# Miniprotein binders against p46086, part 9

Target 1, 378 residues: p46086
Amino acid sequence: MEVKARAPGKIILAGEHAVVHGSTAVAAAIDLYTYVTLRFPLPSAENNDRLTLQLKDISLEFSWSLARIKEAIPYDSSTLCRSTPASCSEETLKSIAVLVEEQNLPKEKMWLSSGISTFLWLYTRIIGFNPATVVINSELPYGSGLGSSAALCVALTAALLASSISEKTRGNGWSSLDETNLELLNKWAFEGEKIIHGKPSGIDNTVSAYGNMIKFCSGEITRLQSNMPLRMLITNTRVGRNTKALVSGVSQRAVRHPDAMKSVFNAVDSISKELAAIIQSKDETSVTEKEERIKELMEMNQGLLLSMGVSHSSIEAVILTTVKHKLVSKLTGAGGGGCVLTLLPTGTVVDKVVEELESSGFQCFTALIGGNGAQICY
Key: E = the ipSAE of ESMFold2; O = the ipSAE of OpenDDE; V2 = 0.75 times the mean of E and O plus 0.25 times the DockQ between their complexes.

## First folded at step 3 (miniprotein)

Design d7
Fold by ESMFold2-Fast, scan of step 3:
Structure d7 (fold): chain B 378 residues (1-378), chain A 80 residues (1-80)
Amino acid sequence: as target 1 above (378 residues)
Amino acid sequence: SEKITIRFEGDDPEWLQLALDYVIELARSLGGKVRVELEGNKLTITVEGLPDRIQRIIARTVYLIAFEYGIKVEIKIEEK
């Protein structure tokens, strides 16, 4: 048996930084995916006692005997309840860490430890102690702020839960899960995110699981239905960022200039709310008319981000390049480097602007935003 | 009087030092008091003497930094 799953990354469309200060933010799924393939051995297969994880993009493979896994994470598989997501205790996480250390992970790739630990926890709780080969590959660039860890957790959970369904309808395409299964999937993926991030907000896994867009403010997440196609050029500046200094700088500026910064945060809140309303609207407004309104709001948001002090020369270089092509861009996430979003109106040809950006050492992706969440294929 | 305790956990000693310097500088800039406790590779930072709203801003800031760096962080709000 073979099950395939995929889950999208995400971008912050508006509200980054200001959301820390009580403003609304909007995040959207992007059609760049993390893929998981789950294969169970045939009953007659030789060596039917191993769990193997293959990270295809970086040519790494890990393998454990089921006996060793059970020794480190001891519990009766008959007590497993897939419908009740379980948190990994600190004690269990320490035991899992030993399993990861025993695989002799290269020093320069120790950043993978939490992802592998998440894999072992999710696998053993959802499947139990059964042999399998799990293959992971991702279209999402590492360390770019595009939601790679959440996409991993969602895609893993989707494959694991899908493999547990007794009635399987085989098709040739990707299929979305129903609402009940997505809710269960998202809760399990959140448990995986806890292993990677301690206290995740739930934002990244929610948008990856459900797709479309979400609006969030003061710990409250609202799902949004996108009623228009949106196409973005995502430019990775490949510039490392000091997120600590950026977030601290905004907070310190708010202390020095409380009235001005309160107005900035309030303006961002209004922009985020208006963007969400435009995207959800079913009125007679044409797609091109909506695109023009979104472009203006993105331009305004970038100006406010500059006022917060979180832009960077690399970001400004991308913006300048796109402006020559009559396109509007804004940073996404922490700023100080990282990724830049450029809205592509219907009919835009990107070849020339991509060529110019890539000649400057940047990495470009074209993505549809607000699309599908987690999907499976049998 | 209200205080917020921020606990960091990780395997990289450089990020622990950086996180410590960051929280101390931020809290000091805002008029707060900072207490630091180190136990093995777990670092607990307690911030006191700041209005509740500012303490929550510090907590959210630390959470976002931890998230961007892939660092595990526990935030405990101790209300007295």
Scores: ipSAE 0.000, ipTM 0.158, lowest interface PAE 21.0, mean pLDDT 81

Design e1
Fold by ESMFold2-Fast, scan of step 3:
Structure e1 (fold): chain B 378 residues (1-378), chain A 81 residues (1-81)
Amino acid sequence: as target 1 above (378 residues)
Amino acid sequence: SPETLQWAELAIDYIREMLQKVSERMGNPDVLDRAERIIQFAEYLLQFMKEHLGSDEVIQRMEDTIRHLQEQVDRLRKTLE
């Protein structure tokens, strides 16, 4: 038996940083995916006692005997309940860390340890101690702020839960999960995110699981339906960022300049709400007219992000390049580096702008915004 | 005991975090001195672990941690020369 799952990354369309100060933010799924293939061996298979994890993109493979896993994580089958998502205790996480360390990860790849730990937790809690080969590959660049860890947790959880479904109907391709299964999946994916990030917000995994868009404000997440095609060029500056330092910097500026910064945050709140309303709208407004309105709001949002102090010379270089082609861009996520979004109006040819950006050492992707969430294929 | 083992693992994580935070404050002549004090503290914890923990694996992990910390301090020393 083989089951495949995929889950999208995400971008923050508007409201990053200001959301920490009570403004609304909007996040959307992007059609760049993390894929998980789960294969169970036939009963006649020669080696039927191992769990194998293959990370295709980096040519790494990990393998554990089920006896060793059970020794480290000795859970009774009677306590295994896939309908009740479970948090990994600190004690269990330390035991899992020993299993990861025994695989002799290269020093330069130690950043993978939390993802492998999440894999072992989710696998053993949803499937138990059964042999399998799990293959992971991703279109998402790691550490770029495009929701790679959440996409991993969602795709992995989707494959694991789908493998437990008694009635397996083969479709002609990728199929979405129903509402009940998406809710269960999202809760399990959140438990995986806790292993990677400690205290995740739930935003990234929710966007990845449900797809489309969400708006979030003061801890409240609201799902939104996109009713227009929206295409972006995503430019990865390849410049790392310190999210905590950037968030702290905005807070310090708000302390020094409270009235000005309150006005900035209020302006961002209005932009985020208007962007969400335009994209959700089913009115007679043409796609071209909506694109023009979105362009202006993105340009305004970038100006406000500059006012918050979270841009970077690499981000500004991307923006200057796209402006030469009459395109509008804004940073997404923490800023200080990371990714830049450029709206691509209907009919835009990207060859020349991509060539210029890549000549500067940047990495480019084109993505459809607000598409599908987690999907499975048998 | 399992609790002592868990404490030892948390101590290793804490030592690594302390050095990382110090390394982020580059450009100060006292950075090397602070990093060396962290290594001295790690060596103190290793001695404690050797006396109170029966786990060769955790002791080895602490020794590896101290070795890596020393490599980081050596790099800082060269940078500050």
Scores: ipSAE 0.000, ipTM 0.077, lowest interface PAE 28.0, mean pLDDT 81

Design e2
Fold by ESMFold2-Fast, scan of step 3:
Structure e2 (fold): chain B 378 residues (1-378), chain A 81 residues (1-81)
Amino acid sequence: as target 1 above (378 residues)
Amino acid sequence: SPETLQWAELAIDYIREMLQKVSERMGNPDVLDRAERIIQWAEYLLQLMKEHLGSDEVIQRMEDTIRHLQEQVDRLRKTLE
């Protein structure tokens, strides 16, 4: 038996950082995916007592005996309840960490340890102690702020839950899950995100699970329906950033300059709300007119992000390059490096701008915004 | 509308690019998965075009392009089995 799942990454269209201070933010799925293939051995294959994880995009493989997994996570598989998502206790996480340490990860690849821990927790809780080979392949660059951890959790959970469904519809190609299954999937993916990030917001996994777009403010997430396709150039600066330091820096600036920063946060709130309204609009406004309005709002938001102190010389270099091609760009996520979004109006040819950005050492992707969430293939 | 026709041309161009990539990298499942995403996006745009009563010729061309890509993806999926 084989089950394949995929889940999209995400970008923040507007409202990053200001959302911590009570402003609205808008996030959207991107058509760059993490894929999970789950293969169970044939019933006649009696000599398979192992759980194998293959990270195809980085050519790494991990393997555990099921007996060793059960020793490290000493609970009976008969206690499994797939309909009730379970948090990994600190004690269980320590036991899982021992399983990961036994795989002798190189020091340079220790960043994988939390993802492997998440895999072991989700696998054992949803499937139990059964042999399988799980293959993971991601189009998303790690640590770039494109929601790679959430896409992993969502895609993994989708494959695991899909394999446990009693009635399987054999379809041609990728199919979306119904609302009930998406809600269950999203809750399980959130538990996986807790292992990776401790206290995740739920934003990344919700966008990855449901797709399309979300609006979020003061802990409230609202799902949005996009009524226009959007195309973006995503430029990865390949510059790492410290999200905690950047968030702290904005808070410190707000303490030093409370009136100015309150005005900045209020301006961002207005921009995010207007962006959401334009994208959701079913009125007779032309696509070209909507693109021009979105372009201005992205440009304004970038100026406000610069006012918050979260840009970076690498981000500004990308923006300067895209401006030469009459395009508008803004950082996405934490800033300080990471990724930059550039709106591509209808009919835009990207070859020259991509060539120039890549010659500067940046990595480029073109992506459609607001597409499908988690999907499965049997 | 002219805008709807521009979106349709963009979709057709992306499908054409994917057909070339599929042909160049036969047997690569990542290319097939990307092609399926483009098909889904193109089907959404086709539905939008039909609602706005665009050019019958452009609508037919988009339908033909989507069908051709689907047939090529199906053939390549079968060879990977």
Scores: ipSAE 0.000, ipTM 0.211, lowest interface PAE 19.2, mean pLDDT 82

Design e3 (at its last look DockQ between E and O 0.01; V2 from the best seeds 0.00; counts 0 for: pae E 28.6 > 1.5, pTM E .450 < .8, off the site)
Fold by OpenDDE base, look of step 4:
Structure e3 (fold): chain B 378 residues (1-378), chain A 81 residues (1-81)
Amino acid sequence: as target 1 above (378 residues)
Amino acid sequence: SPETLQWAEYLIDEIREMLQKVSERMGNPDVLDRAERIIQRAEYLLQFMKEHLGSDEVIQRMEDTIRHLQEQVDRLRKTLE
């Protein structure tokens, strides 16, 4: 038996940093997916007593005997309900950490530990102690800020839950989950994100689970329906960043310049709200006109992010390159490196700009904005 | 396919094992939840076998086993309420 799931990455369209200070932000799904394949072995298979995790994109394999997993993970009877997502206990997390350590991860790959831990936790909570091979492949670059961890949690959980869903309708191809299952999915995925990030906002997993777009402000998440197609060029600068330091830097700047920074945050709030309104609009306004408004808002938002001090020379290099091609760009996420978004108007040819950016050492993706959430295939 | 048949046999065995555990551990929510998961997987496989011309005998045995397991799970749920 094989179940497949996929979950999209995410981008922040507007509201970065300012959202921490009470402003509205807008996030969207992108059509870059993490894929999870769940295979249960036949009883006659040689590995019918093992749980195997294959990370296809990085060519790694991890394997545990089920007996070892059962020995290590305390069976907490109260918590093995797939219908009632619960947080991982510290004790359980420690036990799982032992299992991860036994895989002898190279020092340079220790960053995988949290992901593997999340895998073991979600699998044992939802499936239990059954043999399986789980294959993960992601189109999302790790650590880029494109929601790779959330996409992992969502796709994994979707595959695990789908393995238990009796729904008869093997539709041909990828299908979406119903609202009830999506809610359950999102709750589990959020718990997975807690293992990876400690205190996640829930934004990334929500976007990945439901797809389309969301507006969020002061902890409130509102699902948005996009009524216009958006295509963007995503440029990964491949420059590492310290998100915590960037967030702290903005907060410190806000302490030093409270009135000015309040005005900056308010401007970002207005941009986010206007952007959401444009995207949701069902008026007779042309797509071209909407795109022009979005371009100006992106440009304004980038200027405000620059004023916060979260831009980087690598980001500016991308912006300068895209400006030569008459395109508008802004950073997405924390800045200090990471990814840059470039709006691609309808009919835009990107080959030349991509070539130039890649020649500069950047990685480029073309993405549809506001696409599907979590999907399963039987 | 021979592979599907082997899967069905495996699931039946797993279901039997779970039934035994349910009998031994009456009132354990974990066992109930696990049993329910196995039922769902078995139902899925059953449907797959039906669609792909599985053996009628194996299909029938699996249906009977699933039904029996479901009844046991339902009874145990009522005892936990």
Scores: ipSAE 0.000, ipTM 0.195, lowest interface PAE 15.0, mean pLDDT 85
Fold by ESMFold2-Fast, scan of step 3:
Structure e3 (fold): chain B 378 residues (1-378), chain A 81 residues (1-81)
Amino acid sequence: as target 1 above (378 residues)
Amino acid sequence: SPETLQWAEYLIDEIREMLQKVSERMGNPDVLDRAERIIQRAEYLLQFMKEHLGSDEVIQRMEDTIRHLQEQVDRLRKTLE
């Protein structure tokens, strides 16, 4: 038996940084996916005692005997209930870390250790101690701010939960989970995110699980539906960033300039709310008119992000390039590097701007915004 | 809207161009991955169009082009096995 799952990455359309200070943020799924294939051994298989993880996009394979996993991870029937998401204790995480160390990761790939730990925790809590081969393939660049860790947690959880569903539909292609299963999936994915990030916001995994868009303010998440197609060019600057330092810098600026920064945060709040309203509206406004309004809001938001001190020379280089082609761009996420979003109005040909950006060492993706969340295929 | 119909025509043309590239490159994995992404985008836009457009002809043409590209991609993926 084989089960396939996929989950989208995400971008922040508006409200990054200001959301820490009480403003609204808007995040949306992107049609770049992490895929998980879960394969159970044939009934006639002779070696039915191993759990294997294959990371296809980086050609790495890990394998553990089920006996070794059972020794390392405490077994308690009350903690193995798949309907009750469970947090990984620090003691259990240390035991899992030993299992990962035994696989002899190359030093340059040590960044994978938390993802492998998450895999072992989620697998053992949802499936238990049964043999399988799990294959992961991601279209999302790691560490770029496009929600790759959340997409991993969501896709993995979707495959694991789907494998336990007694009623299997033989429908064509990818299908969504029902609302009850999506809620359970999202809670399990959040537990996986805790292993990778300690104290995740819940934004990335919620967007990845449910798809479409979300609006987030003061810890409250509202799911939204996009009622217009929205196409973006995503440019990865390949410049690493210190998110904690950037967040701290904005807070320090707010202390030094409280009235000005309060006005900046209020302006961002208004932009985020208006952007969300435009995208989800069903009124008679033409797509071209909506695109022009979104373009202007993105341009204004980028100016306010510059006022917060979170741009970077690499981001400005991308913006300068896209301006030559009469396109509007803004950073997404923490800034200081990372990814830049460029709105692609209906009919825009992207080849020349992509060629110019790639010649400067940047990585480009085109993406449709606000699409599907987690999906499964049998 | 006229702009949404124009986007649909543009996407149909992009799908047709990809069909030609798939036939030329004969099972190149990068071309197949790109084709699958275009199919996914087209399916999403098709759903949007069914909700917002009254043009059965444009919807039918998009369904036909998506089906042709999916059939070609599936055939080539099977061959790569």
Scores: ipSAE 0.000, ipTM 0.336, lowest interface PAE 15.5, mean pLDDT 82
Fold by ESMFold2, look of step 4:
Structure e3 (fold): chain B 378 residues (1-378), chain A 81 residues (1-81)
Amino acid sequence: as target 1 above (378 residues)
Amino acid sequence: SPETLQWAEYLIDEIREMLQKVSERMGNPDVLDRAERIIQRAEYLLQFMKEHLGSDEVIQRMEDTIRHLQEQVDRLRKTLE
């Protein structure tokens, strides 16, 4: 039996940083996916006593005997409950860490440890001690702020839950899950994120699970429904950054310049709310008119992010290039590098701007914004 | 009519021949112009067939082959820009 799942990455469309200071932010799914394939072996297969994880993008494979897994993390099968998400205890996490250490990860690959731990925990809690091969591949660049870890947790959980559904619909395409299963999926994915990030906000996994867009303010998440097509060019600057330091820098600027920064945060709040209203609007306004309004809001948001001190020379280089092609761009996420969003109005041809950006060493993707969340295929 | 069906099959074959030339990345502007003219003729015949015939199989084959050729022409034209 084979079950496939995929889950999207995300971007922050407006309101990053200012949201730490009480403003509204808008996040959206993108149609760049992490894929999980779950295969249960045939009864006669050689590997019917093992759990195998294949990370296709980096050609790594991990394998454990079921006996060894059961020895390390013995669950009472009568208490295994896929319907009741639970947190991984620190004791269980330490036991899982031993299983990961036995795979002899090179030091330069130790960043994979938490993801492998999350895989083992989710698999054993949802499926139990059954043999399988799990294959993971992703269109999302690692560490770029596009929600790679959340997309993994969501896609993995979706595959695991889908394999347990009693009535399965065999089709030739991808299907969304119903709201009850999406809620369960999101809760499990959040628990997986806690293993990777410690204290996730829940934003990334929620966007990845449900798709479309969300609005968030002071810890409150509201799902939005987009009523327009929205295309973006996403440019990865390949510049790493320290998110905590950037967030701290904005806070320090707010302490030094409280009146000015209060006005900046209020302006971002207004921009985020107006953007959310435009994308949800069902009025007679043309897509082209909506696109022009969104362009202006993105330009304003980038100027305000620059005022917060979170832009970067790499981001400004992307913006200068896209401006030559009459396109509007803004950073997404922490800034200081990372990714840049460029709005692509209907009919925009990107070949020349992509060529120029890539010749400067940047990585480019075209994406639709606000599309599907988690999907499964039998 | 039988004549209309014969014209449809002839144009399907002509479209397939042009697909081979376009697929070989023969980015000659003359080849692209010829492909576009064949697409226009096929689309006209397709509309006539939809309005006057109930032969869904031939209509579907024509739609599929036109779409495929148009996609390849579009792809190749972009590489010439």
Scores: ipSAE 0.000, ipTM 0.077, lowest interface PAE 28.6, mean pLDDT 83
ESMFold2 (binder alone), look of step 4: mean pLDDT 75; pTM 0.683

Design g1
Fold by ESMFold2-Fast, scan of step 3:
Structure g1 (fold): chain B 378 residues (1-378), chain A 93 residues (1-93)
Amino acid sequence: as target 1 above (378 residues)
Amino acid sequence: SELERAQRILEFATYLLKFAKETGDPEELRWALLALEYIAELLEKLGDPEVIKQALDLIREVLKTAQELGDEELIRQAIDLLKQLAEDLRQLS
């Protein structure tokens, strides 16, 4: 049998950095996906004692004997349960790291090690020690801040859990999971994120699992339903960022300039709340009018992010290019590099702006915002 | 056998450190440190001063990179591992 799953990446629409200081932030799913295909061997097939992982978008394949995996990640009959998400111990992570190292990863692809480790942990805890081929194909660039690790964890968990669902739907294309299954999936995906990121916030995996939008403030996550199409150009600067240094820098600026920075954080809170309200609104306001209001709020938010000190010359270059085409852009996530969002009003043609951005070495994607979360297909 | 394994893990940690420097991602640095923590147990068993010295050099680079990235938790973990392996090396003298 074969099970397919996909999970979306995410962007921060507004509120990054200020959310650390008590403001509201808004995150949204994007229709760029990580896909996972899980294939079990036929019951009559002989010589099936291996687990194989294929990373299709980069043409890599890894294979382990089940005996070797079992040696590194032994069964614990008291704790092995699909309905109870389990954290990977430090000792088990060390053993998994050795399993990954034994695959002789090329130097230029060592960045895959944490994802492969997450795969081994989630596979063995949800499926156990059964042979399979798992194929992963991602539309999301690694390390870009678009939630690629969370999309991997969510898509992988969706495929693994879907293989154990007793009532399977056939021939319906991509199907969303119910609330109970999404909650279980999200908890397992969070355990995978802990392997990749140590102390994840839970925001990325929640957006990827449930889709649409969320707003979050002071540890509280509220899921939101988008009632309008929203299209973005996402520009990857390909500039790496030091998130902890950027977060620390904002905090230090708040200490030096408490009144000004309190006003900045309050302004961001208002922007985030208004953006969420506009997108959720079902009133008679036209899509074009809503797009104009969102455009202005994004422009204001970018100015406040500049006030916080989290922009970068690469981000400013993207913004300058998009302004020439009468478009509005803001950084998404930590800043200091990473991705830039540009709102694309209805009817916008992007060919010339994309060509200019790509000629500067940037990578461009178009995406719909606030769409589907995790989905499965049989 | 164990010596060959320790050397392979040191090579792996070196590659992870390179990517941590290139990406500025502290999680890649955490993986390099985790690999070095794993071999610390093997190095105590092996008692090979040259392999321990190689591990110490890598951990010093991890510490320097963690300081450049401003990751206080990784700085503490790297310092602790440096102290552990330096003591192991002294006892082998």
Scores: ipSAE 0.000, ipTM 0.324, lowest interface PAE 15.7, mean pLDDT 83

Design g2
Fold by ESMFold2-Fast, scan of step 3:
Structure g2 (fold): chain B 378 residues (1-378), chain A 93 residues (1-93)
Amino acid sequence: as target 1 above (378 residues)
Amino acid sequence: SELERAQRILEWATYLLKLAKETGDPEELRWALLALEYIAELLEKLGDPEVIKQALDLIREVLKTAQELGDEELIRQAIDLLKQLAEDLRQLS
């Protein structure tokens, strides 16, 4: 038996930073995926007692005997239940770290250890101690703020849960899961995210699991349906981010300038709400007209992010390049580096702007915004 | 060997600490502490004071970084681990 799953990354369309101060933010799925293929050995042809993980993009393979896994990961006296998502204790995580260390990761690839640990936890809790080969490949760059860890957790969970369902074929194309299965999947993916990022917000995994867009404010997440095609050029500055310092800096500015910053946060709240309303709208307004309105809101949002102090010279270089081509851009996520979003109106040819950005050392992706969440194949 | 394993874990923790300093992300620091907590159990069996001293130096840097990031839980975990390994080193005198 073979099961394939994929899950999208995400971007924050508007509301980053201001959401920490009570404003609304909007996040959307992007059609850059993490893929997981789960293969079980043939029942009588092969005597396989191993769990194998293959990271195809980087040509790394890890393999554990099931006996060693069972020895290292403590068995709960109660029966394991895949319908009840389980948190990994720090004690269990230390045992899993032993299994990862035994694989002799190269120093340059140590950043993979948390993802491999998440894989071992999710696999053993959902499938148990059964042999398989799991193959992972991803279109998402690591550490870019595009939700690669959440996409990994969602895609892994989707494949693992799908394998526990009837052996009946689901057709030969990608298909979405029903609401009940998506809810269970998202809760398991959140447990995986906790291994990678101790206290995740739940935003990244929710967007990746359900797709489309979400609106979030004061801990409340609302799922939204995108009702228009929306294309972005995503430019990775390749400049690392100090997210905690950036968040702290905004908070300090709000203390020094409370009235001005309150107005900035209120303006961002209005922009986020209006962006969500435009994209969800089912009226007869043309796509071109909606794109012009979104363009203005993105431009305004970038100005307010500058007012918060979270831009960077690398971000400004991207914006300067795109404005030369009459395009509008804004940072996404923490700022201080990371990724920049550029709206691509219908009919836009990107070759020249991409060439110029890549000549400056940046990495470019074209993505459709607000598409599918987690999907299963075969 | 167990010594080679301990050295690999120290290298892993060192890399994670470097990432935490560069990104300001307390989660990389949490992973560094988990690696060092795991090594603490191996160091009791190894009995190598030089490896214990290397671990103590790394935990001190983790503690300093946790204090700079203001992460109360990581500060507590780092202090507890320092006390444990300092006692282990004292016993090897």
Scores: ipSAE 0.000, ipTM 0.442, lowest interface PAE 12.0, mean pLDDT 84

